# Ledger of designs, part 25: VHH binders against Adducin-related protein C1289.14

Target 1, 324 residues: Adducin-related protein C1289.14, of Schizosaccharomyces pombe (q7lky2)
Amino acid sequence: MLSKKFTPLSLKNAAKCINNSLRSTYAITGVNLTRGLATNSKVDPKTYAPKPEFSSIAVREMLRKSCLHEFTDEEVATRIELAAAYRLFGLEHWNENILNHLTAKVEEPDGTASFLINPYGLRYGEITASSLIKVDEDGNIKHPGVTGDVFGINRAGYVIHSAIHRARPDVKSIMHNHYPYAAGVSCVKHGFLELAQTSHQSGPVTYHDYHGIVVDKGEQKSLAEDIANKDILILRNHGIITAAESVGAAYYLMYQFLAATEIQTHASANALGDMNNLFIPNNKLVEKTFDVTREKHFSGAKYGIKELSAYMRLLDDLDSSYRT
Short names: E, the ipSAE of ESMFold2; O, the ipSAE of OpenDDE; V2, 0.75 times the mean of E and O plus 0.25 times the DockQ between their complexes.

## First folded at step 17 (VHH; framework vhh_7ocj_1)

Design gg3 (from ee1 with N99H; at its last look DockQ between E and O 0.74; V2 from the best seeds 0.00; counts 0 for: pae E 3.0 > 2)
Fold by ESMFold2, look of step 17:
Structure gg3 (fold): chain B 324 residues (1-324), chain A 124 residues (1-124)
Amino acid sequence: as target 1 above (324 residues)
Amino acid sequence: QVQLVESGGGLVQAGGSLRLSCAASGFKFDWYAMGWYRQAPGKQRELVAAIYRSGYTRYGDFVKGRFTISRGNAKNTVYLQMNSLSVEDTAVYYCAAGHEVLFEYLRSGDFDYWGQGTQVTVSS
């Protein structure tokens, strides 16, 4: 399903092509300025950006840098995994341009927790391990990463993540999107339906009512109550959240659940408006399927490990810069 | 082993109220939609109310806003608050557990689990 959405080896080729084009642009500007325009300069179509610090040249220079030497081995590994998840979300088009967020918890040497999140202004396809911003529970920046002086965090978007991380110390990673099939299921009163084997791998789903874009302290508490000890929270009229013990688990749970919502959408359409046209799975088999895939390490490794590893190899074939 | 145990039934005067409870054990309660059916003598079993895992509720047409279903996942219990009772509500009330789609039938479906029922009798 991921392989159907990926184009071949295009990201590295695109990046190399863009860099070569930028060098050509510099030569053009030198010639034009020699002609003595009345304003002493003019807009160069190949280098223009709304602000110089947002330009491709400026951003690429920052993203080439690494700050990984500043961090523990555990944090470096977590940064690489989360950056990979961002890249995979971008390839799947599970992102809304530069919006939405994925977070991962890092244990500091003193035993306290910090959290990694994307810089607000980078596409998911631009994220690197060094570009991730480290924040405390309240969203205060502890380490800006290589782009944080230009691109901070979306503090409003972080509030939902912090509410759940605070309530669930067992959760390492939280992932969120508004992908249309999941958002569509979030808009129907009957909610998510256990219709196919893929659906049964996600486990019990929880729900949270829409209270608007701004999340106050009361809603933060109800978020914690609503997700309880589960891994999937449907945000009604909004989207979904996965919360799991590892980046790989949160990523692969998202992968499975989004596929399940697409299946529900197609099954519902094929039912021709009559639920009696659906074959209904036996709930004991649903529980068994979940136990096999989630609780008993069906793949021979913990949930999400082999899966994320396989797709990290895909990323390495396409563009390994997320590891920077 | 699986058990659905209804309680809270009894005799009540017309216009009165009762609260039924159904305690569940032996299965993963939060994987199931829950509901109440009733059966009066000589009648077919019919849907009273259902509550999906999403919190969505369904009611039989005869309920006319008088009953409210709820569930407490922490206590593995489903409730039916019955107000403004009439003699036509006299029946055995059964708790059921199953897939959400099965509750789209207004009559008994092929549910995974049923309770043994609790008698509700409304006097005139």
Scores: ipSAE 0.413, ipTM 0.759, lowest interface PAE 3.0, mean pLDDT 84
Fold by OpenDDE, look of step 17:
Structure gg3 (fold): chain B 324 residues (1-324), chain A 124 residues (1-124)
Amino acid sequence: as target 1 above (324 residues)
Amino acid sequence: QVQLVESGGGLVQAGGSLRLSCAASGFKFDWYAMGWYRQAPGKQRELVAAIYRSGYTRYGDFVKGRFTISRGNAKNTVYLQMNSLSVEDTAVYYCAAGHEVLFEYLRSGDFDYWGQGTQVTVSS
């Protein structure tokens, strides 16, 4: 019912103009412009960096910290493995300076997937388990690690990884680089050739056309289609991707494939531009080699586990800081 | 058992078109380059077209843009679209599977697998 007509009370009241001229004696407090002596902060040649936040001192201080206590045991393990893979890429010079990316999927307690990626600005040799940045599927930072607040991530680089991770729930780790021999293979029309025993262990490869720097989500669909169910994707005129069920598998697959591309390069050079000079293996042997090495667990463990473990021991001998 | 089964051949008039298909089974199709060869009566077998795993395609000199080879990985099938056919194109057409490099050889190499062939006859 009731229509309560809340009335328009008109309160007019009078803006009394109190003029009080209080001559506030602006005491010109002589702001002693203490000429901030521009302390000519002399560049210290021992500590100088183009940006102080990227200095050796600053970066080392960050990397001394550990945030591993914040994560599940499974995530900690994944962080350590992925950090190891980064260090190994660095040792082998598989990375292009501070570019390229290795990612690993981690399962959150709520069942959602997150991904680990490197801070964009660290050398691969500097990467630690705690330095890895955790992101969601869209590349938003969920946990910056110990350096992510300073360095952030390369979002453009993550676009490729995110596309593949979305398309391939079976994939735990993706590794990408521009290794010159592999990039060379990506630039020739005949692509990757099965020429030697090492080559046959990599498995089937797929190809993706070059569309420039992947900055657009539109290319994600085509990437997903092109990789399909394969573990190796050759990005034409660009580089290589390995995708696998573990960090170790992705690492070892990369190792084998890069070695194979080196073999192809050497064989091609020795063939003197004539393919008739090549000994071509029977594809039945290629299949057999793959079946023995990959499907039959030839190593006595899952693919890449022994291989990564062995080289983690090497890293421990050289510099075990990747574990923190 | 490994099989390459050709289909789509037959009789066509000059200027006509045919689409050949080769269905592959019994081997890892994704690991093989695929190709088509032809053999006319009294002539040597010659390469018509090849498609590598990379998608690179190669054609015989006589093709002159008239034919297109394509690969359907999902169906383990290779296709040969033949347009503007002439009487000279009359031959048995064979599907082949093998290493990419073998298709670079002018000579009918030792391919891993061959189809039984399909007859293509072009009438004047």
Scores: ipSAE 0.694, ipTM 0.852, lowest interface PAE 0.7, mean pLDDT 89
ESMFold2 (binder alone), look of step 17: mean pLDDT 82; pTM 0.845

Design gg4 (from ee1 with R58Y; at its last look DockQ between E and O 0.34; V2 from the best seeds 0.00; counts 0 for: pae E 3.4 > 2)
Fold by OpenDDE, look of step 17:
Structure gg4 (fold): chain B 324 residues (1-324), chain A 124 residues (1-124)
Amino acid sequence: as target 1 above (324 residues)
Amino acid sequence: QVQLVESGGGLVQAGGSLRLSCAASGFKFDWYAMGWYRQAPGKQRELVAAIYRSGYTYYGDFVKGRFTISRGNAKNTVYLQMNSLSVEDTAVYYCAAGNEVLFEYLRSGDFDYWGQGTQVTVSS
């Protein structure tokens, strides 16, 4: 019952206005603005770069570091292979300057997929296993490697790769370039011609129409539909993509396909613009050659494994720094 | 065994549309050009449309932009979208597959495999 009426004690008490005007004479200590003599730091011709963070000194300092101890053995292996592929692309001049991308899927301990991609700003000849950036499916950086904090990634370029990786869980590695012979093939209506034995080993090719610079996620669906279950996608008026179960396979597919496009270019030139001057094997022969070289494990190993391994040995002889 | 199975035919009114499908099996679809032929009663079989593996297409003169041939890469299927149909389009439509390297050779009708056909009837 008990209604205890706690009374509203009115404590009015008087805010004594103690005015104490303590004129603290803030001695304006004359901050001698020592005009930091802009030491006209003379441009050092030995070290100058348009941006200091992209200088030879800065980049070398980053690339001398290794972060491989942070990853699983499987990821380390993938990083080394992908770095090798980048170096090989550089050696062969398959890349357009610092553009294009090679990606590889990495399985995280929790079972999710991450992807490795190059820092946007390194030459392909500078790529190391530790320099590769790890991203999620949306291109968000999960691990910057040793250079990613400075260079970042090309998100526009990753859109194509992410679309295909999502559509193709069987694909571990995707490689893209604008190799002039392949781009030339992408600009003609009849497309790729399987003219020689090298061409037959690449397998079936698919095509994707040109829609400009791939920045729109809407194009991801059409890319997925167009590549379907094939390993080679010709982007019309743009370039080429290889997609495969390993870095080695993607690399060797690229090798074979680019060689085939060179053959097509040479043969076409020799044909003097007349298709009747070409000896073109029928599709049955092409199929037969493909079956022998791809499906029957002609090399005695998985596709691309011997081929990448051989050229990794070459890289080791030239510059083994890609391994760090 | 090689099979080409057509579907999507039937009765349609003039000005209407049909989409024909051809499901291919028993051969490596990726190496073949695909095509559609038609045969009307008392007439010769004629090429309606063909598509090379590159997506390059050819159409008969009578098509005049009304039909579109396309490939479904994931399903080993070829399609024929037919719009603005007329009574003259009434025929049995046949799916065909050709093992030719160059698309131009297929214009002559050199296909290796044929479907059983699907009836398309356009009423006035």
Scores: ipSAE 0.100, ipTM 0.575, lowest interface PAE 2.2, mean pLDDT 87
Fold by ESMFold2, look of step 17:
Structure gg4 (fold): chain B 324 residues (1-324), chain A 124 residues (1-124)
Amino acid sequence: as target 1 above (324 residues)
Amino acid sequence: QVQLVESGGGLVQAGGSLRLSCAASGFKFDWYAMGWYRQAPGKQRELVAAIYRSGYTYYGDFVKGRFTISRGNAKNTVYLQMNSLSVEDTAVYYCAAGNEVLFEYLRSGDFDYWGQGTQVTVSS
């Protein structure tokens, strides 16, 4: 994690410069470009975007705004945590551009559940607490956030999350990606192997067969059945899902599980085509390791709480704008 | 106390069928691959079938499509359906639990838990 040189400050500085340039251009020309309206106006290389409302300067203007005053303290906290998780996924390149999604449940004042998800069209590194879109169980927008009037949600991607949230009232957060080592493990028949100490925090994993990119109502039911009461679902030929009682738990479980799949990949390669070359752990010790790390809360707090907190401090040092 | 208790063995005529069951208790069943081994008098213990946590199944070469392993996680039980039995299938059948990699490479000595076995006798 965080071995790559990512320079958030250079991106932020570029956004400020672009905003100043765009305002000056509009004031001088007198040509008013409207959302979606084609014109014969000259293209300005400094401000051109394929669609003006999706431009860097237009999006950055929306992202500087906050709508957090509109929400309960519980929802604000959840929005900040989920935005942090999106930023951390982006730093690790756990996302596949725009294709993945993270969700978190919030309770409305009337006792019903709603769900937060990213606007489809933002990079994970652009996500802020105010940019998150709030939807009902069916994916209908209840609050668009500061960018949702321009960006909707990926309804196909949300279906997987909604299926699990409906079946699991204990789950607050669901996280999904196609990280290559985890996707690779999803492609092998033996699946995930308990090979190293890092692996043993996962608990029993579950599996769901690939039935194509479209998830119909029958597959939604089988997704819920397949994950059962477990925390990890391997989507065969696809990727993985973590589901947990907090954003921190879902995030940290993802962190550990992705590391474990990478370890499995390296261990398998190092076996030189002969699995007799592996030291195979006694599964009694696997259970003990899980109990100590996950059930006994050896860290002194519930799983994922200290870990997310530590990485939120890292984000604050790099770029705290996710809190907006 | 950890227990693996086999049942369903007995005497059967050649060409017949038996279904073995292995009830597990005292450990986290979902954490283990499960399998069946057999041992005839004077022979080494050999893998019959394994079923991994992922649902992947592996069979010994001598099975030749005649047997099917399955598991019921809700009942903490693993099953072996044995069809087209022959005299050569006469053995004590043992249930085993362990890391799935061990089954694929026939490393019977490293398993976490073994049952006491159930006798299967196939008469001519």
Scores: ipSAE 0.404, ipTM 0.766, lowest interface PAE 3.4, mean pLDDT 84
ESMFold2 (binder alone), look of step 17: mean pLDDT 81; pTM 0.839

## First folded at step 18 (VHH; framework vhh_7ocj_1)

Design hh1 (at its last look DockQ between E and O 0.60; V2 from the best seeds 0.00; counts 0 for: pae E 5.9 > 2)
Fold by ESMFold2, look of step 18:
Structure hh1 (fold): chain B 324 residues (1-324), chain A 122 residues (1-122)
Amino acid sequence: as target 1 above (324 residues)
Amino acid sequence: QVQLVESGGGLVQAGGSLRLSCAASGFKFDWYAMGWYRQAPGKQRELVAAIYRSGYTRYGDFVKGRFTISRGNAKNTVYLQMNSLSVEDTAVYYCAAGHEVLFYDRGDFDYWGQGTQVTVSS
């Protein structure tokens, strides 16, 4: 009871299927062995990217690698801390796409300083200790990390960090963002107000006038002068910078200051936009509160250490890959 | 302990200029907004100029662009450049330090100077 029929359509379908199969097989292996056969290529929806080297597959392969064995223990620790800060900025939504930066200084064995910064093209949530690029004070790459051959640094963004690092040898880490409440405070003439206990922990802030997104040599000098010996710089009509002696300290200041700007925003709104409706803190109390928060014995550790440590444990619970 | 010491006052003819200085000591200068007030005989003390930590400045309406306040945080000093003086500017000028918000509400400032006399003759 076996009957066989052959039609012209069945032969055409078989030929088409064979050609598609050959293309699929050779494309998967990455070897082109189809010179003697017709080719039929299609976009792979699961792996397509506007440029193949920026694809999820390509970037994930790079990010699984570690180069930490190439560095001193001090640099490895700094890389882990800074990578954690990038991840924490991402969790807090303090990142602003891929165009912003955090830096940390490392001391080379020869006594010179180098600086760690994110690759230009990775989200903060993708940063690992090995993905950080090491640059000299002028922004020249000293070590590309595991992704730096594909992604360089944003040299324009680094200029602001380098200006401050040069002016402040005591600063190990610089952090920057445009968090809406802080950016909002940067737009008001009276500036930051220490209205509540949270606000009293920031210390004195300084201000720098907005000159646009291009930072020339004149603005670099002005920026360095404006930050002076302070740890928080408000960039008018722009955002804010924290600059501190450790990654933990810079993160701590950012956390506290951003919370303080949100408090100021709500207090100003509840005061119906009238400064006369605000309770005025006693400046002596503000000074005392700040001094207490900076005492070693207040928290049992220098400021920022316990805070960063606690949030690194949070990251470890969620995704410890920043340590790679 | 805490001091705000005004200087630069004196006698000047109408149309002339004076520069007042206020040297501060005994407190954390860069934690404070600074300002100048004046008081003529028989009148209430009134705001002349204030400068906030942010650099923002406020002036009394009577100033009409004639005065400029500035501060030197490294020197713990606030200045008042007074130009185009007239007889109604005659008063004792006081330096004050306090929270920025106090310059919107006539609250009690943390520190006041002893004052410096400015006398403008016709």
Scores: ipSAE 0.152, ipTM 0.632, lowest interface PAE 5.9, mean pLDDT 82
Fold by OpenDDE, look of step 18:
Structure hh1 (fold): chain B 324 residues (1-324), chain A 122 residues (1-122)
Amino acid sequence: as target 1 above (324 residues)
Amino acid sequence: QVQLVESGGGLVQAGGSLRLSCAASGFKFDWYAMGWYRQAPGKQRELVAAIYRSGYTRYGDFVKGRFTISRGNAKNTVYLQMNSLSVEDTAVYYCAAGHEVLFYDRGDFDYWGQGTQVTVSS
């Protein structure tokens, strides 16, 4: 029952802000505008860059740094794998200059999803695990990596990835490029044709209509609808997207699909404009091949794991800097 | 077992409409282009319409905008909406599944339906 009396602590002490108006006579010392002689700093041919922050010296200095100690082991692994994929895209010339994007989902300690993406301005051959930028679902930078403060991200490109990541929680990695053979397939009405065994491993493809470079909310919805549960999305008049459960899977899907588009291109050319000149495989065989190579993990590991690992070893032999 | 089952055929008066359906089962529907062929008595089988996996559609020259092929919202179905039917459209209509290239006058499709009779009376 005991009525403990909450005594009202008295807010008294109004500290007297003493007004001392010290008239500091700011002697207008005549700042002799020494016209700093614009030392005509002669352009150094060895170090010159159109923007100093994008110079070889500046970029190399950034890329020597590692921030991997700031992340979980899982994120570090994902960063290394994604960096490897970027390097491999570069080696194969699958990327259009500094454009295109590969993303990978990372789980934060609080259970939220973040995404890794490339700095917009690095060559794919320069990408390191620490250079990758972490963003939220809306493309806001959560962690800039070692270069993100300078380069930022391509937000327009990320919008496509974001739409698919939101729609597909099963997808860990999305890869996009404008590889000419694949872009060529995206420009024809009949689309992708499985003409050879290589094409039979990719699985069914879906299509999305071209709406220009800007993706609005409506287009994000349509992208989600169009990709549905498929792993390959052809963006008409634009390029290709692979979406998969791992970085390795997304990479190897891209490899298989791009190779298949090259085969389609060559076969089409050799057909001399007559579809009757093509040998057409039985679709039953196509299904069988897909089941064996994709669904049944014919390699003895999950799809893309052995393939990515093999080429990570190649990267290690060539330049292992992607790991840092 | 793979099956293509056609339905929606029947007797209709000239100027009328029919909607044919083809229900597919026993194979991965998303891997195949789909099409409709028809064969009238004493005539060769001819392409009526095809729909590719890309969504691209093709029609026979005689269709002249009267027919529309589509993939339905229902799983593993293809439709042929036929409007402004004429006596010349009387035939057995067949559903076919195969590679896109096979719809270029090859006719050697992976799968065929048994066909549905369409009769247009004057």
Scores: ipSAE 0.685, ipTM 0.851, lowest interface PAE 0.8, mean pLDDT 89
ESMFold2 (binder alone), look of step 18: mean pLDDT 84; pTM 0.863

Design hh2 (at its last look DockQ between E and O 0.65; V2 from the best seeds 0.00; counts 0 for: pae E 3.7 > 2)
Fold by OpenDDE, look of step 18:
Structure hh2 (fold): chain B 324 residues (1-324), chain A 122 residues (1-122)
Amino acid sequence: as target 1 above (324 residues)
Amino acid sequence: QVQLVESGGGLVQAGGSLRLSCAASGFKFDWYAMGWYRQAPGKQRELVAAIYRSGYTRYGDFVKGRFTISRGNAKNTVYLQMNSLSVEDTAVYYCAAGHEVLFEYRGDFDYWGQGTQVTVSS
């Protein structure tokens, strides 16, 4: 009767927040990155990268720079908030590698709208306020930030955001990811279920059919139609979008929704394939909870403001470089 | 006050078509799955069609592709297009609103309409 010692899976993978505070003053001698890769140079194991422009040295050098002095106070604030959101996504592992996008609308002095988006190639943990790229409605770069000239943007990803921004002038920020639990919900016929109180705070969700990775003008129209006036859009077989009046609101919506999808996943698993094993609140109760938590500003501030602020303080404690 | 008001019922000849409408008011329509049920004299109420909030649709076994449930462009409306009607389809048709899982698995809806009579003559 061999006593199979259930070795406790040590939850050790605590996110080693590598406190990179060691300002090693390595005098980054201005390695003229323009020096053509002399064909015969021996690979340096300490500095090697598949592409030199994407090396740790090159990227760090870019990210030391700030261009915030070039923007209005309002834009600076938006950049800092959006950068914080990116860092938080990274911290929580909500992003799929370097993919996904968070955008925020900024108003130009001439009254036109521009949008901030991440450089395509930075880890979310590397994103700073100055690293964010400013684009027009069509995705043309208006200001590259400190990294955009090297990394550019994911235009395909921006098409979705652009469609929604165009259709929803009330929306300031859009956040998109492929979080596994949420993507799982997007793959089932019944979709999202408001099983627990956490899910009741997000509001009604809407759905968009999967059309592949190519978004054309027709799909943009359909996206606009499908999201309508809702704040949460489930992209079937793909992922999730939150759209809201502030970066904080979009962030907190995402937090709530993702948590709710985890709950749905766990509850479903615990139900052992029988829906009768689930306690399902009626929609009246869901509505009531939503009204209390969202419409009445339950937190004493606008939706998402306290929540984002709290976690910005966390980021400040961990690594405040997102502010630069 | 919550209301589900059915319309579009009536007398039709076999092989004919009807389009039922349900106008919903007094509740947040976007939170609810919608369905159509029918009850013939002396028979149990049965599911005709349901549309989830996700847009997924379900139909009773007897429908066999003849009926289509849809949400309308008008505010808070659900439709049932019924084609190729037969005498066996004669019943009172009810609109219902509820949770997908609750009505699907438990037959429990939060709200019911008063019903509309559909009569199919030979």
Scores: ipSAE 0.636, ipTM 0.830, lowest interface PAE 0.9, mean pLDDT 89
Fold by ESMFold2, look of step 18:
Structure hh2 (fold): chain B 324 residues (1-324), chain A 122 residues (1-122)
Amino acid sequence: as target 1 above (324 residues)
Amino acid sequence: QVQLVESGGGLVQAGGSLRLSCAASGFKFDWYAMGWYRQAPGKQRELVAAIYRSGYTRYGDFVKGRFTISRGNAKNTVYLQMNSLSVEDTAVYYCAAGHEVLFEYRGDFDYWGQGTQVTVSS
C-alpha cells in the first residue's frame, strides 16, 4: 500500500501539478514590465527557502557529491545499507518527519568504533551514503559527510543509541521510531502479545520506563540494563528500538515487529477488547517459529540479508541515489 | 526435563504470612508469563496472581491487596508473598507458565507445577 502512494507515476503527477501552479504567464497583461515591477522578483518562487542554505538547490547540490572514496570498503557497504534503511523508513512513513534515528557501527582502521547517523535537517528520503555523518561514541563529529557545512546531528536523539552501542559490542545497527501501533503497544500494561506468526520472530521483548526527553547518565545505564542481550526494547509511552548484528537484521526485525504491533491492535479491536475472544498460540510453537526463522535461517541466509537486498532492489527501481 | 517446583507452603496461623517460590527449569523462562493458581477442597482452581513478561501483574479479586507476585528472571523463579492469611486461603497453590492471555481465563497452560499445600489455622 505504501508503494502505491509513492510510485514514480504518483510522484510525477504531483510534480507536474506543482510545476503548472508555479508557471508564470504574461499573456493577459500585454506589458511584461508592469507585471515584473508589481511582483518585485527578489523572491524566486522556484528556489525560495526560509534560509538559502536549506533551499532545495543548495541541499541537492550537496547531495550530488560523493565522499565514499574516503572510506574503507566495510564503511562504504555500511553507509549504503544504512542509507537504504533510511529511505525505506521514509517510504513506509515509520519516521516523524526528520526525527527519530537509525545508527550503524563502523570499525575505524585504528580498531576503534565509530557510528553513522543522519544529518539533522534532511528527510529520510534525501539520505545518501555520503550524507551520513560519522560520530564517535560521545557524538562528536569525526566526518561530516557531504552536508557537513549545514547539518549536524541531533545529539539528544543519539544518546539512546550510544547507550546501547556502548553496552552491546555485538550490535551493528540500532533503529528507533514512534510508529503509532508500536507506540500504542508501549502504552498498555500487558505489553506486546505474540498473537500471529509475524509476531513469533521477535523473541522475548524488553521494556524501559519513560523518564522524560532528557536522558542522563543514570538512564543511559538503565537503558543498557533493560535491553540486556535482547533485540527489541519497548520504550514505554514512547516507541521502540531494534538492535541487531547487521543493518539488514535491524531493519527486517523492525519491519516484522511493527507489523506485529499493528496485528495486535487489530486483533484486540476484533475481539471487542476482550482478550478471551483471542485464539492464543501455544508458546512451544512460538519458540519453534523463532528458532527456524531467526537461528536456523529458514530463508537460507542470515536474518534480514535477503530481505534488505530485495528492498534495496525496490529502491534502485525507484531512485538509486541513496548509493551516492 | 521441564519442571516447576513450588516451595514455601505449610501450616500458618490466621493473620500470618507465607512466601511461596516456584523454581523453573528445562524451558526458556523469559518466554513465558508466570502465575499462581489455587484449589481449595470442593472448589475449582482459581487465579491468585499472574506476572506478565512486561512486568504487568494481575490478582484474583479475593486477594484484596494482601498478596504480591514477583519474578526473578536471572534466577528463573516466581514468588508469591502472602500476607494477612485467613482460613479461606487454605488450598493447594500451583505455579503455571504460559501465554499472558491465558491468565485472563482458566485455559490450558504450557506447564504446571505439582502444587504446595497452604493451610491456615484459626
Scores: ipSAE 0.371, ipTM 0.749, lowest interface PAE 3.7, mean pLDDT 84
ESMFold2 (binder alone), look of step 18: mean pLDDT 85; pTM 0.876

